# Designs tried in a protein design chat: miniprotein binders against b1l550. Part 15

Target 1, 279 residues: b1l550
Amino acid sequence: MRLPEELLERARDIHSEAPSHRIKLDRVGSFGLKVPVEFKGFLLLAEADVWVSLPEGRRGVDLSRQVEAIYELSNPPKDPFSLCREAAISLLEKLNYADSSGVSIRFDAPLQDGESLKYYGVEISSIASDEIINKIRVEILGMTACPCTAELIRAYKSSEIAATHTQRSLGILEVSTKAEHPDPDKLASIIERAMSSPLRTYTKRPDEGGLVIRSLSNARLAEDVVREMIHLFLEEFGHLPEDTHILAAVRSMESVHMHDIYAERSFSLDEIRKEISSH

## First folded at step 6 (miniprotein)

Design s5
Fold by ESMFold2-Fast, scan of step 6:
Structure s5 (fold): chain B 279 residues (1-279), chain A 81 residues (1-81)
Amino acid sequence: as target 1 above (279 residues)
Amino acid sequence: GSPELKEEIKRAERLLRLAKLLLRYLGNPRALERAKKLLEEAEEIIERLAEEGDPELLEQVDKLIEELEELARKLEELKKQ
């Protein structure tokens, strides 16, 4: 049942009213919207957040115009990078009181894994004001093996490949830049290459044994993985603007502990180059 | 300046910002057409502001004229690609 449109003539325009307190809000919007996207030949269901800044003198945001902005641009489905940029600009165009807008799109990205697919997490955003700042976060699981226990076991038995504990580790790369979004497959590749070994969707026993041996032969601390991710990132993406900001992190779900080990580093390209060149 | 003129300046600034974003980040034919319309609307506002000649707002109006001209040149460059 739809209420009569004549009621709109008598109802107060709450959004345009003065607020109880004259305080600017940074992000007001519609969160958790389902939106289709095309990613590298796949039609995927993504989840989107859209928001705008709200000035101190306005009580509320027109939420229906936010939803309209992203849905108009998502039919037919398009790549999530273009969708983020176009929707962020559309929000500023449709909501004339906003100083800034943003769009975030999250999905699980397919990655070829032998005869099957595995998936990694992607979150892409674009924040528009006088310029657009593009952000991408990639998360993928890999395997790490403890070098400390490996060395102790090797000393005990004089083995070439020592037994040690292995565990799932989550690698994280987040990039914020005025340039276009980095390719998430390349970010996922960097994370996997920094690990002791990648994980697989399924393996038969000989392949599983090979992954374990690879991990044991390439034992790495969480700290080692973060440093290697940064090194590999600079090789692949060192051409990005100097004010590009990166977060590299690893969360290791330690098999011998009741808790996780975590290591991270955030930096701009300018600061990391100066740090590396001074040593 | 009057509150009305200051609001017109903000409106022109907003239109130019939107045109700049479209030209810089999208650059497709639809975005170029949208940018053209935004620049035309901004031009009308800027012309009215210039005619009013408010001394308090001269610096802001001059900056708007410069940005409008820069973005108009960028639009014509992108149309050729």
Scores: ipSAE 0.334, ipTM 0.766, lowest interface PAE 3.7, mean pLDDT 86

Design s50
Fold by ESMFold2-Fast, scan of step 6:
Order: structure tokens, then C-alpha cells, then sequence
Structure s50 (fold): chain B 279 residues (1-279), chain A 81 residues (1-81)
């Protein structure tokens, strides 16, 4: 059913009316949209949020214009980095009352793992105002092994490879920059190299044993993993603008506890260089 | 000066901001064409504002002219790539 067009001419334009209270809103938009993206040879169904700022004098946002902005750019599917930047600018073009716009796209990124695939979580954002701020967050599971228990077991029965508890740990790198988005595969690689060992989608028993031995031989605290992630990040991405902000974090799902261990550090490149040079 | 002229200044500022974003962050042929149209629209507004010659708005109009010229040069530079 379609209502007569004459009704649209008689109806009030609610969105352009003055609101009950003259208060600016920072983010008003369409959240949880499904959009196709092309990522490193894969066609993936991603989830997108799009938003704009709303001035104090305007009651509502034209939500249909927001959906049009991202969907026009999603056919044919394109890479999520270009989609974020182009859609953020398109939102400002289509919604002339907005001072800022943003687009966030999230999906599970496939990563080649021998003859199989594994995945990591990725969220890519662009926020447009006078400049564009690009944000990327990568999350990937790895394995950690406890060095404290390893030392106790080594003292107990003297062994080159001590027994200790192992667990899944979630590594997180988030980067906000005025430069282009860092390559998420490189961020995922940094996280995995900082861990005691990476995780696999599929292992046979001999390969599984090797992975465990690797982890036990490279026991690391969550705090060790965060520091190593920062070190590796600086080696790979230290060329980014000095005002680039980074969050490095690890959440260890402790196999011997009913709770998790969490370690993080937020910093700008300028801040971390000054800290390292002071020691 | 007048509320109408101030609104035209804001419109020109927005068009230049959009053109700047397209040129700086996208740079593809579609973005260059969109930026060109935005700069042409901004130029029309800025020319009318300059013709009005409102003394109260001279500094703002001069700044708009400077930004328009900078972005026009950037557009021509990117076309050559």
C-alpha cells in the first residue's frame, strides 16, 4: 500500500521544525545497517553505523538521506576504507545542517592460516568535520602461557620446558590518525607476534603439540604482551603523525581463574617517544 | 552585516570545506568533478559577497577568496596526476 502523494504536501515537515529544547546532539543516525564490502579479495557482509551532528534549532535528521549516502557507495561493493571516507563526506553533502559526520564499518576479516582460514575482528571508522579522522580497531585471539607458574614448576622438577597454564588472550590495537588507515593485516600480525603463540582454526594432534610447546617456551604476562605490541607497533608505524593516538590492550581469559586479566596503554606517538627517551 | 549576507558566508564556508575534504581525502576522478562543482558554486557566492562590499564582512570575504584560490590550485594539481 502506498498513500496518496497529496498527503505528503499537507503533512508537516517534522524534521525541519524547531525542537522542544534547543540542544545540540553530537551523533544522530542509522545504526546496524548491513552493507557489502570488498576486503582483500573477499566479498563480506559488514555492519555499518552512520551519523551526523544535529544543530540546536533542528528537530530531526533525515535518516533516509543517511541510508542513501552509504548504499549509493556500496554498489558495487568497495573496500571499507574508501567506503568510510566517501560516505562520511557524502553525509555532509546531503545533510547541509550537519557540522560533522561519521561512518563505522565492522566485520570479521579472513586471514590465511596455512591451508585454512582464521579471522580477526576489525572496525574501520572515518569522522569528517574540518578534517577527516580515521580510526581502526583490530582484535585477534592468541595464546598466552603464565611465566610465574612456569618458574614454580621449573624449580619443582628442573625442566627446560616447564609446565604452566595456557589460555586464550584477546589482543587489541586501536589507531586514530589524520593519515590513512593502517593496514589491518599488519596490526593483526603485530598482535600475534606479541603473543606466546598464535591460535589456529584447525590443528592436527602433532601441530597442536607444537603450538603448545611454542607457547610454553615463550611464556608472557598480559603486561608483557602489551609492551611488546607497543614496541612492534612503533617499529612498523612510527612514521605516522605525532598526534596519532593508539590503544594497545590485552584481555587474558585466565584458565585458572573465574575472572579475566586486563592490561592496556593509551598514548600518542609524541607522548610515548618522550617516555621511552627519558629512560 | 545583514543576516542574509552572514548566511551566504556560512554557505560558502561549507562548500569550501566539502571541496577541501574531497580533494584531500579522496582525490579520485569522481571526487575531483564533485569538488569542481562545489568550488564553482562557492565562487559565485563569494563574487556576490565581494560585490556587496560590506565593510563589516571584508575580513571574512578575503579569507574565503584566499581559501577558494588555494583549493582551486590543489584541484588543478591533482588533475595533472
Amino acid sequence: as target 1 above (279 residues)
Amino acid sequence: GSPELKEEIKKAERLLRLAKLLLRYLGNPRALERAKKLLEWAEEIIERLAEEGDPELLEQVDKLIEELEELARKLEELKKQ
Scores: ipSAE 0.295, ipTM 0.753, lowest interface PAE 4.1, mean pLDDT 87

Design s51
Fold by ESMFold2-Fast, scan of step 6:
Structure s51 (fold): chain B 279 residues (1-279), chain A 81 residues (1-81)
Amino acid sequence: as target 1 above (279 residues)
Amino acid sequence: GSPELKEEIKKAERLLRLAKLLLRYLGNPRALERAKKLLEYAEEIIERLAEEGDPELLEQVDKLIEELEELARKLEELKKQ
């Protein structure tokens, strides 16, 4: 049964009422929405969060208007960068009491890997207030090889390619900027190039052997990988605004330990340039 | 100052802010058209505020005029591209 629409005119508008306590809320919204996105020729299922700030004098947010904002813009599917920016602005247009809005879109991005595909994690956000701050986080697995054990084995057997343990390592680059979102494929490439070797979706034994030998010849500590990621990031994206904030991190799932090794550095472009130039 | 005039200032500020976001971050034809309409609406409000000539609001109105003119120039610049 459908209730008569005349009941809507008799019902209180709860959201417009004064709250029990006059406290501002930073983020109120619809989280975990499923939305289609177009990414580099692929139609992908993404997960989206949309939110707005709520002023101290208003009890609630019009959640239906939030869902309208993103779904109107996601049909037909479009690239997640434009979707984030357009939806964030649309939220401010539709919800005139909000001081700020935000949109985050998460998906697994396909990357061509020989004749197959591999996948890496992407989260793209736009936060709108007086300006838009664009944020992107890329996570991709790679391989690291331990230089310490390699050196011990080399000393023991006098080999130029020493045996050592290898493990999967998760590389992370997160960028917050007032400029456009960096290309996630370029961020993923930076992470992979900083590793001892990239991972593959599948390999035949000769190719697998070659990958292992490359990793062993390029043994790196988690600390080495983070420093290399920062170096490569500055070469590719050093043109971004000085107040751009970056997080570079590696979590190495050590094959010889029950625990992981973690290394990170967060910085602004202004900060890191001053640090590097001081010699 | 009148509470009503202060609300008009807040409305003009919000319209200019929305126009700025559209011009700076989207720049597509639909965004330029929406920005144009927002700037036109803001201009109407700002003109009424300037006509009232409230001394307590003078600095705020001057800032609104300056921002309106800057955004109008940006809109014309983007139309050319």
Scores: ipSAE 0.246, ipTM 0.713, lowest interface PAE 4.5, mean pLDDT 87

Design s52
Fold by ESMFold2-Fast, scan of step 6:
Structure s52 (fold): chain B 279 residues (1-279), chain A 81 residues (1-81)
Amino acid sequence: as target 1 above (279 residues)
Amino acid sequence: GSPELKEEIKKAERLLRLAKLLLRYLGNPRALERAIKLLEEALEIIERLAEEGDPELLEQVDKLIEELEELARKLEELKKQ
């Protein structure tokens, strides 16, 4: 059942009315939209948020136009980076009162893992105003091994490979830039290479033993992993604009504690180069 | 009057901003077509503003002309690709 469209012509346009208080809002939109995306030959179900700024003199936003903006561009499914940028611009075109717009898209990205697949988390956004700021966050699990306990056990037993506790650690790289989104698989690779070892979706016992030995032979503090992530990031992505902002972080789910260990560093490329060159 | 001309300036600024975003961040033919239409609409507004010759708005109009010329130059470069 549809109401007669003639009734809509007689109804007040609530959204275009003056608000109760003349206050600008930074983000107003539709959150938690399901959208298909094409990523590396896979059709994936992603979750999207779309928003615009709302001027102080306008009561509300046209939510239907926001949904139209992303869905028009998502059929047929396309890569999430192009979708993000195109939808952000489309929002500004469709909603002429908006000073800025944004689109965020989240999905689990497949990554080749021997003969199987594993998945890592990706969240991308594009925020459009006088420029487009592209942001990407990649999260992937790896393994870390404690070097402190390893050293104590090495002293005690005089072993070539010291026993120590190992744990899953979540590595995080977040990049905000005026350039195109960095390749998420390259960011995931950086995180995994910084860890004591990567994790696998599936492994048989001989391969599992090898993974553990690799981790034990490459023991790293959470602080070590963050520094290595930054080093590897600069090697791969040092060409990005100087005002590019990066967050590198590790959350280690310590097997010997009831709590986690966390290490992070936020920086701009300009800031970190000056810091490194001062030594 | 002055308030009406200020709204025209804001509209031209918005159109040029949208064209800039399309030209800088999207390389597809549809985005190029959309940018052309936005620049054409901005040009009509800027020509009207220039013709009015409001002394208070000369600096703002000059900036709009400069931005339009820069974007038109970028558009011609992209058409060659």
Scores: ipSAE 0.304, ipTM 0.749, lowest interface PAE 4.2, mean pLDDT 87

Design s53
Fold by ESMFold2-Fast, scan of step 6:
Structure s53 (fold): chain B 279 residues (1-279), chain A 81 residues (1-81)
Amino acid sequence: as target 1 above (279 residues)
Amino acid sequence: GSPELKEEIKKAERLLRLAKLLLRYLGNPRALERAKKLLEEALEIIERLAEEGDPELLEQVDKLIEELEELARKLEELKKQ
């Protein structure tokens, strides 16, 4: 049932009214929207958040305009990077009281894995004001093997390939830049190459044995993985603007502990270059 | 230096900001067409502001003219690519 249009003549425009308290809000919007996206030949169901800033003199945001904007731009489905940027600009155009807008889109990205697919997490955002700041976060699981236990067992047994514990580790790269979003497949590749070995969707027993031996021969601390991720990132993306901000992190689900180990480093490109050149 | 002229300046600034975002971050023909319309609307406002010749707003109007010209050049460059 739809109420009569005549009620609009008597209804107050609540959103345009002065609020009870003159306080600016940083983010007001529609969160958890389901939107289709096209990503590298795949149609995926993504989750989107859209928001705008709200000035201290305005009671509310027109949320229906936000939802209309993102849904119109998602039909037909397009790549999530263009959708993110276009929706952020569209929000500023449609909602003239806002001084900034943002869009965040998250999905599981398919990655070729032999004859099958594996998946990694992607979250991208675009925040628009007088410029656009693009953010991307990539998370992918890999395998690490403990070098400390490997060395103790090697010393005890005098073996070149020492027994040690292996575990799943989550690698994380987050990039904030005024340039376009980095390719998430390249970020995922950096993370996997920094690990002792990648994980597979499917292996036969001989291939699984080879993967384990690779991990044991390439044992790495979480701290080692973070440093290698940063090194590989600089090789691939060192051309980005100097004020680009990066977070590199690893969460290792230690098989010999009831708790996880976590290592991270955040930096700007300018900061890390100066640090490396001083050593 | 009327309050009305200050509102016109704010409107021109917002139109140029939206055009700048469209030209810098979106490369599709629809974005270029929308940017063109925003620049044309900003030009009409800027021309009226320049005709008024308010001494207190001269620096702001000059900056709007410079930004409009820069964005117009950017639009023409992108059309050719």
Scores: ipSAE 0.249, ipTM 0.712, lowest interface PAE 4.4, mean pLDDT 86

Design s54
Fold by ESMFold2-Fast, scan of step 6:
Structure s54 (fold): chain B 279 residues (1-279), chain A 81 residues (1-81)
Amino acid sequence: as target 1 above (279 residues)
Amino acid sequence: GSPELKEEIKYAERLLRIAKLLLRYLGNPRLLERAKKLLEEAEEIIERLAEEGDPELLEQVDKLIEELEELARKLEELKKQ
């Protein structure tokens, strides 16, 4: 059943009314929208959140205008970075009462590795006000091997390559910048190169044996992995604006413990360069 | 100045802000065309405000003119690329 459109002329415009309390809201929007995106030759289903600021004198936001902002730009599917930035700007154009807008898009990104595919997590956002701040978070699993236990077993057995426990470790790089979003494949590559070895979706026994030996020969603490990720990040992305903010973190799912090991460092490019140059 | 003139200044400021955001994206002719339209709307408003000659708003109008000119130069440079 559809009500007569003539009723719209008599109905109150609830959204433009004064609210019960004159309080500004930072984020009001549509969350959990499903949108198709084109990522490096793949058509993927992504999940998006869109929001705007709401001034103290306005009761509500126009939800249909928010959905229009992202859906008009998502057909045909385009890359999620352009979609994120363009939708954030479109929200400010369509909703003239908003001081700021934001869009967040999350998906699992395919990564080609020989004959197989593996996946890593990507979340991007763009927040528009007087400028645009672009944020990206990449998470990918790798393998670490314990150097402490390796040393003990080497001493006990007098082996050249000491046996030790290995485990999955989750590497995390998050970048917030006024420049364009960094390439997530490059961020994923940095994380994998910092680990004892990468993980594979599919291996045969000879390849699996090689990965294990590589990991054992390249044993690293979670603290080692974080420092290496920062080093590799600066080599690849040191050209970004000095006020770019980075989080580098590792969560190691220790195979010999009931708990995880976690290490992290947050920094701006300006901060880390001053720290490194003092040594 | 009248409340109406202050609202027009605020609207012109908003148009210039959105145009500035659109001009950050190189090689997108659709975004450049949208930025052009916003700058044209802002120019019409700024020209009317300048003709009013309200001394209370003179500094704000001068700032709007400077911002408009800067963004118009950026738009022309991006069209060449």
Scores: ipSAE 0.029, ipTM 0.602, lowest interface PAE 8.2, mean pLDDT 86

Design s55
Fold by ESMFold2-Fast, scan of step 6:
Structure s55 (fold): chain B 279 residues (1-279), chain A 81 residues (1-81)
Amino acid sequence: as target 1 above (279 residues)
Amino acid sequence: GSPELKEEIRRAERLLRLARLLLRYLGNPRALERAKRLLERAEEIIERLAEEGDPELLEQVDKLIEELEELARKLEELKKQ
């Protein structure tokens, strides 16, 4: 149903009015939009959030302009990196009262896994003001095996391959940079290589046995995994601007406990280089 | 300066910022053409501000001229690529 368009001429412009309280808002926008994106040859349905800053003297944001900004740029579907940057700039152009804008796009990224596919989580954002800050978060499950229990069991049984508990662990790499978004496949690869072993979509018994033995022979604490992720990140992406900020984290879903363990480190490239060189 | 002239300065600053973002982060032919239009609009505002010759705004106007010239040079460089 549509009301007569002539009513719009008589209605107050609520959004341009003064608010009840003169308070600036950091993010006002449309969250949970569904948008198609093209990612490495795949057409995927992604979820997007778009927002702008709202000054203290303005009551509301024109939400229709925000939806326009991203949907106009989504036809035809394009890569989510270009979509984030272009939409963030478009928001600033369309909404002239905004000091900053942002766009965030989330999807499950396919990753080749032998003859099948597995998936990892990706969130890409661009925040525009006087410059653009690009942010990417990659999350992928791997396997960890406890070295403490392995050592105890080996001492008890005097065996070469000790039984220990294994569990799914979620590895997280988040990067904020003034440069282009890092390749999420490379971030996922870093996380998997830091784990005791990667997870697979499908295995036959001999392959499954091999993966388990690999994990048991490469037992790592969550703390070990985070340190290895940072080391591997610096090898692959140490060329990024020195003010690039990174979060490396692991959440281990401990099979012997009712709770998880969690380890993380946040740092800038400048900070971590000084830390490593001082030791 | 007058409130009107300060608003014109803010308008020019915003246009130059948008052109800078397009030139730095997109660089495709559509973005270059959009940046060209933004720089042309900024130039018109800056020329009016310069003609007013308000002594209180001279430093701000000079800065806008410098940024406009820098971005115009960047646009021409990217068009060659």
Scores: ipSAE 0.222, ipTM 0.694, lowest interface PAE 5.2, mean pLDDT 86

Design s56
Fold by ESMFold2-Fast, scan of step 6:
Structure s56 (fold): chain B 279 residues (1-279), chain A 81 residues (1-81)
Amino acid sequence: as target 1 above (279 residues)
Amino acid sequence: GSPELKEEIKKAERLLRIAKLILRYIGNPRALERAKKLLEEAEEIIERLAEEGDPELLEQVDKLIEELEELARKLEELKKQ
């Protein structure tokens, strides 16, 4: 049911009113919108957040214009990187009080895995003000094997391949840059190569045995995985602007503990280059 | 007074900023047409500000004129592609 349009003339314009307190807000918006995207030949259901800054003198944001900004650009579905950038700019056009805008889009990305597919998590954003800052976060599961327990078992049994506990570990790479979004498949590859071994969607027994042996022969601490991820990132993406910010992290779901182990490092490209070159 | 003119300056700065983002990050024909309209709107404001001739705002108006001209050149360059 639609109320009579004449009520719009009589009703207060709440959003344009002065707020109870003159405090600016950094992000006000519509969160958890479902939006279709086209990603590398796949039509995927993504989830989007859209927001704008709100000045200290304005009570509220026009939420309907935020939804218009992303939905008019998402039909037909387009690649999520273009959608992110274009929607962020559209928010600034539609909402004249906003100093900045942002769009975040998250989805599960397909990755070829033998004759099947596996999936990894992707979240991208574009934040628009006087320029656009692009951010991407990639999360993918891999396997790690504990080198400490491997060493204890080797001391006990003196075998060629030491037994140790293995577990799922979540690798995380997050990049914030003034350049275009890095290719998430390349970020996922970096994470997997830093692990003791990748995980598979399905395996037959001989292939599963090989994967386990590979992991056991390449035992790595969470700390080792983070350092290797940073090393591989610099080889692939060292050309990005020096003020690019990166988070590299691993969360190891320890099979011998009731708790997880976590390791991370945040850095800018100029910071890490200076650190590495000092040695 | 000066407060009203300062609001016009902020409006022109905002229009130029959005046009700059469109030209830099989108670049399709529909987006270029949107950028053109934003630049035209900014030009009208800037022309009124220049005619007003407020000595306090001369430096800000000059910067707006220079940015408008740069973005207009960029728009024409992109339209040719």
Scores: ipSAE 0.451, ipTM 0.814, lowest interface PAE 2.7, mean pLDDT 86

Design s57
Fold by ESMFold2-Fast, scan of step 6:
Structure s57 (fold): chain B 279 residues (1-279), chain A 81 residues (1-81)
Amino acid sequence: as target 1 above (279 residues)
Amino acid sequence: GSPELKEEIKKAARLLRLAKLLLRYLGNPRALERAKKLLEEAEEIIERLAEEGDPELLEQVDKLIELLEELARKLEELKKQ
């Protein structure tokens, strides 16, 4: 049933009214929207959140205009980077009371893995105010092997290849910059190279044995992985603006414990360069 | 300055900010067309503000004129690309 549109002429505009309390809200919007995106030749189903700031004197946001903005810009499907930037600006154009707007798009990104594909997590955001801040977060699983237990086993047996426990570890790189979004495939590559070994979607027994031996021969603490990720990031992306902010983190799902180990470092490029040069 | 003139300054500043975002971060033909319309609307407001000649608003109006001219030059540069 559709109510007569003539009722809109008689109804109060609730959103334009004064709120019960004069409090500014930072993010008000439509969350969990399904949108198609084109990513490196793939048509993917992504989830999008869109929002704007709401001033203290306004009761509500025009949610229908937010949904229209992103859906109009997603047909035909386009790359998620352009979609984020265009939608964030469109939100400010459509909602003149907003001081800022934002768009986040999340999807699983395909990555070539021999004859198959594996997937890693990507979240791309653009936040618009007097400028645009672009954010990207990449998460990918890898393998780590414990060097502490490896050394204990070597002391016990004097083995050339020490036995130790291995586990899946989640590597995380998040970048916030005034420049364009970094290539997520390059961020995923940095994470995998910092690990004891990458994980695979499919492997045959001889290849699986090789992967395990690689991991055991390259045993790393979560702390080692984070430091290596930062080192590799600076080699690849050190050219970004000095106020670029990075989060590097690893969550190791310890196979010998009921709990996980977590290590992280957040920094700006300016901050980390000064730290490294102070030695 | 009057509350009405201060709102007009705020509106012109907002239009110029939107044009700046379109020109700096998008730069595609549709963005250039949208930016042109925003700059034209901002120019009309700025011209009215300049005609009012309010001494208290001179610095704010001058800054709006400078930004308008900067963005107009940027628009013409991007059209050539």
Scores: ipSAE 0.336, ipTM 0.763, lowest interface PAE 3.5, mean pLDDT 87

Design s6
Fold by ESMFold2-Fast, scan of step 6:
Structure s6 (fold): chain B 279 residues (1-279), chain A 81 residues (1-81)
Amino acid sequence: as target 1 above (279 residues)
Amino acid sequence: GSPELKEEIKYAERLLRLAKLLLRYLGNPRALERAKKLLEEAEEIIERLAEEGDPELLEQVDKLIEELEELARKLEELKKQ
């Protein structure tokens, strides 16, 4: 049942009232919205969060205007990068009490894999205040092989190709920048190239054997993968502003253990360049 | 100074911020037209604030004038591209 609209004339405007305590809130918004996006020729179902800051003198945020704004901007579906930037700015226009706004969009991105597709995780955001800070996080699975066990077995069997344990490893690259979002396909490619081998959605038996041999001949520690990811990132994206912040990480789901191995490094471009130049 | 004048300064700051974001991050013809209108509205407010000549607010008003002039130059630069 829809209540009569005349009731709005008699009801208090709760949102514009003074709160019980004069405390600013950093993020108030609508989270977990389903939004269609167009990504590289694909129509994808994404999940979005939208928010604004709330000043100490205002009790609540107009959430209906937030939802209306993002859905209006998502029809027809557009690329998620433009949607993030446009929606963040639109929130500040529509909600004039807000000091800042933000939009986050997450989806599984298709990546061509021979005759099929595989998928990797993407989360992008834009946070608007005096400037826009763009953030992107890419996660993709690959394969790693243990070099320590490989060396031990090689010594034991005197084989050219040593047996070792292999496992799925999750590679992570996160970039925060005042420039445009980096291309997530390029970030995914960096992660895969840093691994012992990529994973495939579909392989025939001879191709599968080739991937296993590649992994065994290219055994890498989680620490090796993180360093290689950083090296490859600097080659591809070293042109970004010096205050760009990067997180590179690997979580290896060790096949011989009940626990995972994790390695990470966070840095700014200015910081890492000084570190590399100092030796 | 007057609380009313401080609210006007805050509003002008908000308009200039929105214009800056539109010019820097969107740059399409609709964004340029929206930014133009925001800058025109901000200019009217800033001129009114300058006329009041409140000594307590002079530094803030001067900053608003500088920002407005910078964004107006940026708008004209982008129109040419």
Scores: ipSAE 0.270, ipTM 0.726, lowest interface PAE 4.2, mean pLDDT 87

